# Ledger of designs, part 8: miniprotein binders against q8h113

Target 1, 357 residues: q8h113
Amino acid sequence: MVIYHRKVVFTYVRAKRFYHFLNIEMVTDFKSLLPVIDISPLLAKCDDFDMAEDAGVVEVVGKLDRACRDVGFFYVIGHGISDDLINKVKEMTHQFFELPYEEKLKIKITPTAGYRGYQRIGVNFTSGKQDMHEAIDCYREFKQGKHGDIGKVLEGPNQWPGNPQEYKDLMEKYIKLCTDLSRNILRGISLALGGSPYEFEGKMLRDPFWVMRIIGYPGVNQENVIGCGAHTDYGLLTLINQDDDKTALQVKNVDGDWIPAIPIPGSFICNIGDMLTILSNGVYQSTLHKVINNSPKYRVCVAFFYETNFEAEVEPLDIFKEKHPRKETSQVAKRVVYGQHLINKVLTTFANLVENS
Key: E = the ipSAE of ESMFold2; O = the ipSAE of OpenDDE; V2 = 0.75 times the mean of E and O plus 0.25 times the DockQ between their complexes.

## First folded at step 2 (miniprotein)

Design s18 (at its last look DockQ between E and O 0.04; V2 from the best seeds 0.00; counts 0 for: pae E 10.1 > 1.5, pTM O .679 < .8, other shape alone 8.844 > 2.5, placed apart)
Fold by ESMFold2-Fast, scan of step 2:
Structure s18 (fold): chain B 357 residues (1-357), chain A 81 residues (1-81)
Amino acid sequence: as target 1 above (357 residues)
Amino acid sequence: SAEELERIKKKLEEIRKKLEELAKKGGSPEEIKQLEEKIEKLEKRLEELAKESGDPEVQELELEVFLLIWELLYLEKELKE
């Protein structure tokens, strides 16, 4: 099945038309299509001095600019991460969530564990509403005291399952590749905004933070069960690795309609976070999205969140204020200290853990 | 690790060639000297890490190499004006 779906994606890319392509058949019109971007020309040149002038890079940068302005969500292909790794991550995640709760609770999320670990169905809340999912939360590890009193809340190592036994090593390899991919996509986004490839790295990404949520959505036999309530992501860039066999992720368009993010095998879904909205001076918008559990099948989604330096003071970058000036003086973006913002979100999201522990 | 060190080595070679190009285009002798000293420092760290590979130290070196590329791109922009 996986092989069949990859062949379908390859046919779409090469032929530009495919009359019975499954992903196209599930879309009612072109307004509901999320853009697909092959970033391989960007990756081939992302470290070169002439990156900005390369024709292949310029073309990818144009597509990134349009996707970020119009939708804030897009599929990424040509990313260089093997299909085997992408699928094994999902397969081993399914194996973990299939375990008895006793086994999963061995890595239970607690304040003492730095809000890292397994959370049961119903522990997570979005906008005050209970989400019907379970998850493993992990964060970039750092030395005790590195981020002062603010960072103390998230101190400690990530908690990894002992079963499957290869999970920790697999996920650490995957995180490294997602980190590198996110950095390279942001070089393209920097060019799209009219800067050098390194505007973010020079100021905001000298020591980038990351967050990862490994999410399991239980199968349901009723419609409109909220797996994850409507929200925007608060970071820079999110990479989503989702199961290929059912559509559950929905993205809100500018008209207020919910667009299904139909899985494309071997791709990532990529979306813009709130910090990138601020840094871009409002040129790129973070987009509301949600997950509806509407299938009897268990669904896995691995979401990697690429973030600024923990201590970064996030405000519009001067280069992008110059390139994209706003005339409305009353719309001054509020300055945000990323680490404090993250801690506030963690403490709000997991307020019930204090009562349960 | 060995593959990462090889990538960093190639980047430092590219940086040296770019600095030579910018020096010929009329870059300030003092500015060129400062950038050359930064390259030499990074090359020395690469040699040290080739003997004992620590993954966090390799990642830190890679970041410093990319930040030096950023500095060279800004110098190039100034020289083109």
Scores: ipSAE 0.012, ipTM 0.512, lowest interface PAE 8.6, mean pLDDT 82
Fold by ESMFold2, look of step 3:
Structure s18 (fold): chain B 357 residues (1-357), chain A 81 residues (1-81)
Amino acid sequence: as target 1 above (357 residues)
Amino acid sequence: SAEELERIKKKLEEIRKKLEELAKKGGSPEEIKQLEEKIEKLEKRLEELAKESGDPEVQELELEVFLLIWELLYLEKELKE
């Protein structure tokens, strides 16, 4: 319709001016729009016995269902984590990456450090392609012996920067809040799949492992530099906290097109992972995404990965097999042992780091 | 003024409520047009207030208008499908 075409053009001009004010790139078509979900009604009721019946929760759950069936990426607002904390995390991370190289190497990844710590620019590879970023790798800490011989590789404390001071305390507070937020979002996702709120808090899921990658993308003088090659996330849910003035994250939609995930101030970018695909019996599918850098500006991304229990043997949950039966000849497409897979990837990644150092 | 900013906040809340209702039950092109006109009026007024002062509340309200525009565009995408 002429009316809808004129409206889209007019709305585009207004949004373009607003995004220019914020120095953010803007999407140009409907397929490039990711949903923004205010989850505050969900969070207000997520501990209540009757949360599933609350009208506000029902509305959020519907939005989560549509987002997870579509692209598997969405922004969350109303998440309850203060802007001050979110911004301090990025600010302190900028301060660390601005340090001289030799200062950053004081917390370098080693086997004796449990494969935790700093990785220099250019030693990470994704799908055989070099990633132009630097990072700090962090994992949930656990007591010696808790996960047997398999987990021994990752034993030990995370290596937090001593400069800036307070970095460790800030990040540990942030991780606790991200863990709680992820659990509460997953209660909404469980309802969206037709289960109780607590389907992702069962025996193999109630003591979640987590991974955090604290990533720095150096500024570039050329176009289409690969900051992080195309991949899906392995766990259940990812929370992304990144600089507001960088549009580098691209996600693959259901039509196979790469669309930008433009940062929205005050939000997290959230996406679902491979373990959620398995647990949901394939109803929600993890989303291929990459980071392509075209900016001369240095940018930070702090990615929090909410996982299963370390020892989990992951298969579709019975309730979701009942609610969403598959058409395949096998009722269980694949059984996955999370901790074993994680350790294999950690060891392979480190071997590649040594080779390329 | 603080009185005018409070009136703008109330109008934004009314628009949010209507947008959520349309997302739940569907909306006609005319209902969407009416929301667009309301948002345009608020956007224009906030632009004028931003020129008059550097008030942080004005910046917060500009972000809220942006998020409403984003939600409206997303609603239009869903209805088209």
Scores: ipSAE 0.005, ipTM 0.441, lowest interface PAE 10.1, mean pLDDT 81
Fold by OpenDDE base, look of step 3:
Structure s18 (fold): chain B 357 residues (1-357), chain A 81 residues (1-81)
Amino acid sequence: as target 1 above (357 residues)
Amino acid sequence: SAEELERIKKKLEEIRKKLEELAKKGGSPEEIKQLEEKIEKLEKRLEELAKESGDPEVQELELEVFLLIWELLYLEKELKE
């Protein structure tokens, strides 16, 4: 009976391009692959107060704990966002980047636009190297003066493409779903760290900020073109929606090897950020990753960054200090104000834009 | 790229080694044989792709190798139960 179910699942997985990877505990020995986590049991219980006692939740929590300890990257399936929506986001993004440069410039990123909008190829720098991508930079919208003088730099509406016409409404729907998904994954991560589901929501996520980068990577005819330089993400959690036909994202494993993050249709690639490293008392380390442009075909990637409250003073949470006592390391012990760090990053990127324009 | 093909080749070698270990641990001979046939098919495709520099086909092969690893991990789990 078990063998029949296995063949049916793998055959069904192949037939539908729906890789419902069975809840296979990835044996730690395949350090060359990112774990796949079906989070559907977690989502089914995300509003239940006794969710921590549910056997399906406990299994997902155990997988999240292992993934965050060992790699800091994992695939998410069973996330409840429709494949049609995920694919439409990529399709509409391709259509935008295929537009004439003059049309893309109608939403050009500017300081007066709160650093929101279209960034041309070659403007983004990572660690002093030029990145070979174009992007639309989006941030959570907020009322003028909400985040004081720090937030003033980012004040303004997102500059959505007017072509395709449906792009704004599509992306606003997508942002909402990514926000809800990110919250629920972080409840699982909170449980994995030995806290309640709500440890982050109590202090750091009452009014979560988000960043979205809608990225286009031009086709290249040369090897080792850096699409995005090696970095860690700053926030809590990143949800990556990428083209299914191009492997470009590289993740550094615990052995120091670069692992290609092969696209799984209908999945998100999820990774943890530096703020989660701090909050976890250094239990979960953010993972270094990069993008290599290695195809003559244009590639899109939509990265949703789920972040703390804008004014959050990020330090290790007391519950996680108690559960996971560590020697104070200089990196984990530093109190960081999220919004100030974000603004410093934006201003540094813009200074590079002015110098190279 | 030649580098992608070499990464796929190394993964197939690791998979083959893991399958041999599962065979020694008393894995189902029929399941092991089916996985061996899949490895051989992927190795043949890898050799064909090494002659034809087609990026889309390499990525499809990488995905198939990834799926094969999951099949192996499942088989390993069944042997531990």
Scores: ipSAE 0.008, ipTM 0.299, lowest interface PAE 9.0, mean pLDDT 81
ESMFold2 (binder alone), look of step 3: mean pLDDT 77; pTM 0.695

Design s19
Fold by ESMFold2-Fast, scan of step 2:
Structure s19 (fold): chain B 357 residues (1-357), chain A 81 residues (1-81)
Amino acid sequence: as target 1 above (357 residues)
Amino acid sequence: SAEELERIKKKLEEIRKKLEELAKKGGSPEEIKQLELKIFLLEWRLYLLAKESGDPEVQELLEEVKKLIEELEKLEKELKE
């Protein structure tokens, strides 16, 4: 893992000789590195009945287990999503955020739009502090009435801008690929926990919900501007597609130190969410992370969140309680109804929109 | 391809026969788990095929897989006695 990271960073620096902050000295600080995992052996065997016995799969599974236990954050390469698609998503997102506010507000977030759409800079607060970002919020679309009274709040289609053209089609293609990638990574994580490949494809996980935030961080000329305050993610797994030339994401390690998530071109950053902490019986912990705006350049980050079924009552899976019993009588967490938790988050964040509608 | 859909249909028929066999004689947890994994793999293959084409036969086979999953879940409950 560390040896692999050194080679990747060296190749990147050689190809991108002007990235002086990504030097060999950073790679040699083993305590400050986030792991890099090539998942291509896992993807090559994900359709095989005996994938759990494949030597390449076993090696990837071991790396996933260590990454999830030690930090809860890692880079994913060998994921099969083209560099062209990954970059085009970021390029079109930059084009959208460069538009005048009048154009962006055409898809503004409202209760009647199912809390889907554009948020202006400074609308979001984390721990009482204003977040300096703008965003487009998207959710899995579903038929009216599918998720009962709880789901009614999020009913309706996602709002996509007409400019840039083809953005909707691009993002829908991207979402499908991220959904498949997340499912396949979770097969490796299932094996890492000592289960079958399919423990996260059971009844409460077979029809996964997803959330996506498309986020723009304005350039700054001052220190310590909060782009996004410290938080954990709610779902199972998050895939982060960040700009390659700006370091802003920071991850809190077990010692309480903030570790920068330095971009690796063509990679995703992947992290564990709160629902996976519950499902794993506390074996894997969701990790605090934040974004600090520290560059005069505008930064884009597209975060895809892979979730449980909307109506899932989330509790530790029996197989992982058996393989990883807790020493205390108390479980890691009580039952959480995922959809209710998501709706509470949405309504709390956008309480002001209800009053104005 | 047409050949791949025929292979999938044959595997689904084999799974159906195995479910009937296990329902009559009873089955081990290992046999049930192996059958579950086979059904999940076929569902995954059909999902990939649906992503590539609008072939209505793929949607029909996905619905057949869903019915087999329901039968397997019923059998799992019955075998818990």
Scores: ipSAE 0.000, ipTM 0.176, lowest interface PAE 18.4, mean pLDDT 81

Design s2
Fold by ESMFold2-Fast, scan of step 2:
Structure s2 (fold): chain B 357 residues (1-357), chain A 81 residues (1-81)
Amino acid sequence: as target 1 above (357 residues)
Amino acid sequence: SAEELELIKKWLEMIRKFLEYLAKKGGSPEEIKQLEEKIEKLEKRLEELAKESGDPEVQELLEEVYKLIEELLKLMKELKE
C-alpha cells in the first residue's frame, strides 16, 4: 500500500509536469525556446575517473557547451532533486511573504546582521531604476575572522523566518543540494571548455561561497512593471527555482531579442555568471536577463548563486588560456578579488543603511 | 527548420512514453483528451511541413504520429470496456 501510494503520487507529479511542458512547447514559437538539458547521464558518472570518456557524459557536455556559447541560459532536468522539495520551498516562501510587514521586518536586513535578511518591496535598484520586489538575502555562514577584514561585513548567521517554523531546516537542506548540483554541473562545463572535470575545484574554487536570494514579486494589473532590471549575475552558476504558473523572466539572446523563460515544472533554470566569463577566458559570456511583473498573481523565485572561494583572486584559468587564447581586440576583466567585489555590491545596494546606522 | 524538427522529435518521444505509461497505469478521460489534442497539433504541423519540404525526415515523423494515433485509439477503446 505505501509503495503503491508513493508510485501513484510520483507518477501524478510527472504526468502534470509532462502536460505542462507540452503546453509550453505547443504554444511558443520554436525559435524562442531556451535549451533543455537532461543532465542525468552526467550525474551518474560525475565521480568516475573515466567520466570524460563516457558516451552519455560526452553528449551532455556537448549540449552544455552549445547552451553556454549560444545563450548562456538553459533548463536542467534529470537533476535528482525531488519535485516535492522544489515545490515545498516555493510554498513556504509564499507563506512567509503573505505575512504582515511587521512580521517580515523581524528579520530585516541591517549592517549588524551582516546584511542578511528581509528587504521590503521597492528598496532594491538596478541601473538606477526601482525594482518591484521583496526578498530574503542569505549568504554562506562562516566563522568570525575566517575571511579577514573584507569578510567582516558579512559575519553572522542568516536570518530565517520563524513562521513557517520548518523554513530554516527546509532551506538549509535545499542549499546543500543546490551546492552539490552546481558543483556537478560545473564538472560538465569544465569538460566542455576542454579541461579536466575538476578545473573549477582548484585552489581558488574548492571552498565555494554561495549567495541566495529568495524573491517575491507582487501581482500587478499594469503591463511592463519592472520586477528586476536588466543585469548579469556575478558568480559562476545560478540555479533558478521559479513558480510554475507565471512567466516573468526574460533572457536576452545573442541576436538581441528578449526570450521568455517559460516555467517547466520540476526543472531548474541555469545561467552563467561574470566570474565564469573571466575563468573561461571569455569563452562563455554571462547573459543579460530581467523580470517583468505582468500578472495579477504573486510570483516567487528562489535564486541560488554558486561562487568562487570568498578570497579568490579571479582571473582566467591557465588551462583555458591555452585552449582558448584571446584575440588582441578581445577584452576580459583581468583580475577581480571576488570577496571585495561582493562587499562593494552589498554596500552600494544598502548604502542607506550604512548612512543611517 | 532543423531546430523545429529536433523539438518535434523530443515531443514525440515524450508523448510516446506518456501514452505507454497511461496504457499500463490507466488514464482519466481528461488525460486521454489532452494527449489526443497534443497529437492532433503535431499531426497538423507536420502535414504543413510536408507540403513545404521534400525532407524525408518530415514524412518519417508524420508516420510516427500516425502510429501514436493508433495506440491512442486502442487505449480509448480499452477504457470503454
Scores: ipSAE 0.000, ipTM 0.241, lowest interface PAE 14.1, mean pLDDT 80

Design s20
Fold by ESMFold2-Fast, scan of step 2:
Structure s20 (fold): chain B 357 residues (1-357), chain A 81 residues (1-81)
Amino acid sequence: as target 1 above (357 residues)
Amino acid sequence: SAEELERIKLKLYLIRWKLLFLAKKGGSPEEIKQLEEKIEKLEKRLEELAKESGDPEVQELLEEVKKLIEELEKLEKELKE
């Protein structure tokens, strides 16, 4: 993707037409490139009873199937979320991270705050390595006692900055739209796996959880500074809203090569998580990815994680075992209780915050 | 009860799937009638629950039932063409 290493200014219309052309080419060799999918036909029919038989939906579903089987990462365009909102989220996030440290610490992440709030550079570790980023961590809010003893750790409201003043309202609107978008993409993925649009709904998604990380990566003078170490995402789907002027996200393809996820203005990057790997009976794989800080520019990335019901017992769905029988069943026979695994991850990640003192 | 609401949610999920299946394959008048009867029973039960409690989840489920009725009426109209 040499043409994207040059900082060429595109209008959204020009970018969309260019990526439409590239998407046709990418279908033949997307092991070397991340596919671009226009999901607007899917969204137009997302709640219609005839969704599965719509020609436009069928085409999008085919593209989702290929992307999820071969890479587990793709760009989403035609998602219906305005460029203004996508850009305003990043703009206000830059404004927050530019504030003095003392201002950011007003919403500092603590155990008593339900592990919600601002974390400073070096608090987060991936595979034993310190990550060169700061963040605001948010979770779906819920009433005390709703998720029993295992959910107690995450009880309490999200902490939002008072500056920029409009930030809380903007982010709450954004989260609602990302939640709806994630649900609708997952309906397309259900169809791609050979089910109805609703195979994940009910037991798995009647009351879906979500996690959001608002991440700031400081500018660096050195190359190859680790912003976030190699990992897979835990949940179902991740939507990434990243700065347009900086290539930092890298995705490991099926050949073992790291492919740069070069920003596309107005797009989301979407990737699948470990829970979707289990639910799909191993048909779709969660893909290793990392972030390298390699520019003197400050970079913002807002990652929205769409998850199962908190108490969901995640195992391969019977319909997908029937549609996609595995050669080896032992690798996908295990069950995961989503909420317990999330709490374990949170407590492991923030173990240093429970020090006295 | 919470257990009853979970059963209602599962029934709504299965009804949505069946409606999609009938739209795809074509449905007999008997199949459409059976789906109609299931939706009517859920609507009646949710109306009873709405009178007993101010649970916002009950209102959400009633809105979902109303949407299913609209989808079923659309399917019935298309199949009669």
Scores: ipSAE 0.000, ipTM 0.108, lowest interface PAE 22.8, mean pLDDT 80

Design s21
Fold by ESMFold2-Fast, scan of step 2:
Structure s21 (fold): chain B 357 residues (1-357), chain A 81 residues (1-81)
Amino acid sequence: as target 1 above (357 residues)
Amino acid sequence: SAEELERIKKKLEEIRKKLEELAKKGGSPEEIKLLEFKIEWLELALEYLAKESGDPEVQELLEEVKKLIEELEKLEKELKE
C-alpha cells in the first residue's frame, strides 16, 4: 500500500485528538490540510558532504519545496527532540501561567530588563485589535557592546521565574535544540531552492539571532475571541510547540480560506518568515496566520523564531537571484537591516503597553 | 465519549460506500490514494481508542477496517495489472 511508504501517517497514531483531526480531514479536500514532513532522513545526513545526492535527503527536500511553495506551513516529525522534553516545556509553561499575577509580575518586561520578560493579558495589539494572551518574551543573550548602540537596548539576561525552579535550565536546553533543528531544516530548504546546503550559513547568517515567545491563551466561553491577530512572522523559520488537546492556530491558504492547524503530538509546526521570503528572492512566501481562542481551557504555545545575524542587511541571495530570476513586473522587498527592525518593533510594542496600562 | 465513536462509525460507512463506487466505476490514482489515506487515518484512530478505553466495539470496528484495507489492495492490484 502507498500509505505504508509514508511515515507521516504513522505519526498520527500518536495523536490523542486524532479522531477530531480525522473528521476535519475527511470532510475537507487536501488543499485545506497542512503537510507533514518526516525530516529524519535529512537529519541523518545533514553533516555529510554527499547529503545532496542521498535518496532520502532528496525525498525530504522535495517535500520541503512543495510545502514552502504551496502553503508556507508544515508539521515536522522525525526531528530527534524527545516527546518528554516537548511535553515538559508545555507542562512547566502551564505551571508558570497558573501562578498568581503578583508572582508573574516579578519578571515583568521593563526597559532596564532589556525589554525581556512577562506581558499581561490584553496589552498587545495586532493590526489595531487587542490580543487576548499573556506572554514571556526572550531574546538571544549577548555580551555588552556586541551589537553596538542599536543592540544596547536589548542588553541583559532573559528573565526566568523562580517557580517552577527547573524552568530556566529546561528552556535553555530547549532553545539550544530548537536552534540546531532550525539550522538543519534550513539546509534542506537551501537544497530545495537549488543552492548548496549552506547558503543560509553565510556571513550574515552564521551567527543567528533568535526570539522566543512563550504564550498563554486564557479560556473563553465565547467563540472567535482573538488570541493573536492575523500576521506573518519576521524571521527565517518559526518552530511552534503547541498544546495537543486544543485547536486554535489558523493558517490562510492561497485561496483565502483559513485552515485549522490541528495539533499532532510530538511534532513541531514550522513556518517561513519574511526574511526567508527576501533571501529566497520571493520563491517562498511567508503566510498569514492567526490564533482564535474558542475553548474554555487554557492553552499554551511556545514559538521559537530563528533569525539572521543581528546586524544583517537582508537582501536576496545572489545564488537564488540567478536560479530564480524575477519577472519585470514582480518586486521583492528592498534591503532590510534586521536589528534596526527588531528594535523598532520592540520599542513600538512597549510604547503601546505603557499607553494601555 | 460515545459521540466520538459514533462519528467514526459514520466515516467508516462513507469510506465503504466510496470503495464500492470505485470498484464499480473505476477511479483515478489520486482518488485511490485519498481513500488509502482516509482508511489509514480511521485505523489509527481506532487503535488509539482501543488502548485508551478498552471498548470491545472498537475491536469490532478495527476488524472491519482491516477488511477494507484488503479490499482496497485487491482493487489497486486489478487496476495495475
Scores: ipSAE 0.000, ipTM 0.188, lowest interface PAE 15.7, mean pLDDT 80

Design s22
Fold by ESMFold2-Fast, scan of step 2:
Structure s22 (fold): chain B 357 residues (1-357), chain A 81 residues (1-81)
Amino acid sequence: as target 1 above (357 residues)
Amino acid sequence: SAEELERIKKKLEEIRKKLEELAKKGGSPEEIKQLEEKIEKLEKRLEELAKESGDPEVQLLLYEVKWLILALEFLEKELKE
């Protein structure tokens, strides 16, 4: 009946330095598996000026290059952030979202609060469709006037819940660790592109902005409830800390099929954003992804976005134009002002707050 | 322990072979459910082990288990349709 319309061929692969995995042959593609990368050899050498020559670094760099070329999504293990901290972040986030709406609204997102704070279920839209999630949005804090007229929209401190009491201090520690981890992964990606370790630490990249979305997805009993519609991320690199007990994140592969990003406890899911696509001269593509609410239980996801400098005029880096010249027909954007792009997206996403406030 | 991880690896190899058999020859809903229950028990144990230690071997085995669950769910859905 149905089994003859789709080939299911299972291939089991073993390699001494790679994970063991099972591949499924669909009608069009075997690429339904996201790579797992142990970055601990990279982290051990990431501050050494000879890191490019280290055999362990070279191996990790090769894995990063393949992951970024093939899908733009991968799991990171060996990252050095404790399982206790990763889990405590999710545990405290569950505690916050379990509170009554009146308590959560004490930190509600408003224009006056710099578009920082709590947004209710159904306020967010992706490609014109309502997303079934609630969130806390936060951004790198900066002094008034630091980013000129463009940055004025996002001025002010992040709004943190008072319950649980330790949440602010926990999240600030977590953000610092995610910032450092993202920078160090980008040193490996820089080498993967054929540059020095520091190509993403140049003048327009060495004072990185960051965005973080702390997202809660309500439990559902129906299939295919959209938690977050299909999109690409704007920045350089995203680190996703998701609940371990159900698969919700889906990634679009090169053949147009949606593949699930299954949780691995203690790992981050890592993906590249639109700014990295531009900076790499189109060598690495930002990948469409979505979240489907497929569980009767409440789910938490903490997404950390590592960005350029706020005022960065983002264009392909000269070294990567030289090493990876693009074809005349390639559709890579030639120049973007990051801060302006971010503000335009924030104002579009929260247009209803401006109209109703 | 290393001995427990070796037992888990052996069980995963047996599950993989049964999943390949079901994919090629078809299987009853009862056989699929029995395989699902075995995989879910291993997933739960590996999740417990992953919380107790940052052992990369445990994380790789957990990834394999979760992949087998998705492969079984895919096969089950195709056979029903």
Scores: ipSAE 0.000, ipTM 0.331, lowest interface PAE 11.7, mean pLDDT 80

Design s3
Fold by ESMFold2-Fast, scan of step 2:
Structure s3 (fold): chain B 357 residues (1-357), chain A 81 residues (1-81)
Amino acid sequence: as target 1 above (357 residues)
Amino acid sequence: SAEELEYIKKLLEFIRKLLEELAKKGGSPEEIKQLEEKIEKLEKRLEELAKESGDPEVQELLEEVWKLIEELFKLEKELKE
């Protein structure tokens, strides 16, 4: 038999860990929380031939299926990427955006640089509206000519800042880990859709592309400033590493309400993109989300986008059409060439740069 | 909801780690009281969920909360001696 009681004493927080814990609880509304998925059982078995039959994997797969069918956004914990690395990425990103404009301009985004590099506050537009953010845009590097005429627009190396000095090496390490994590989550998603772990890898992910946007949102002293307008992501899935102390990301739930994606320290927020909607035959829907600048504090967000092969002709996979037949025949198999879709979006977003170059 | 229970599990993991650190370092009465407040809020929410649902996972999480309360109470008592 357990006996316990609490003493009524006035107190305050002294330890740094308690400040993080208090912040989580103070902003948490249990009624509107996004699902939290511990993927460590999936990671433990993701390279095993018998992963589909593992009880721990089956449980994670069930959670992924529910999250992707319902809201299409979830927190990932148990991912194996250290808190130190996750925080260091954000810390170095803050240091870069704190630099004088002339220093940031050294890696300015241009058509000649393959639309890679620093973009100023207000250059990005979402649904015709100017977004109040600055960013560094990066893409998987590839050899000249690898992706034919379509890929020529994005040819060239990523532009990395020389200050902070370690930024390039840190970000390249981070990208590799995010790539591996995304691959493993998609194996779980493939199982959730009723396929083998490798349905995507055999056809769409033989040589996966990736996009990364490193985003800085300036502090504001007025309400409801749009940091990024409502949109869906283009790719397969997104991993979001956001500042832990402010809620700014909002997700549209299945009921049509905007709910806050409250930061959970050490987690990634993960969401599905338009290509996964197509590949899943509409079982999983990419979800509208937006960012509101709502605080005088500067906020950073590092968004890693895991994508198909650049030249992939994206259409519903046959196995998922068989497992999940659509009731309506209207809007059968929307086919998209991923690379062309990406280039069209890049050129539309940065039309002003082309006209002034 | 399943989503709420998963979040509560994450909070309990975080609390467990903090309690272990306080036991190692010797926490202040203020630090211990802050953990007590957080654990109490989780206890109350799980008690509400237990009334709404026959889910055995809710009862298991509630029992974990009670164990953490007992451990924290003992640590607080030892510190005040």
Scores: ipSAE 0.000, ipTM 0.148, lowest interface PAE 18.9, mean pLDDT 79

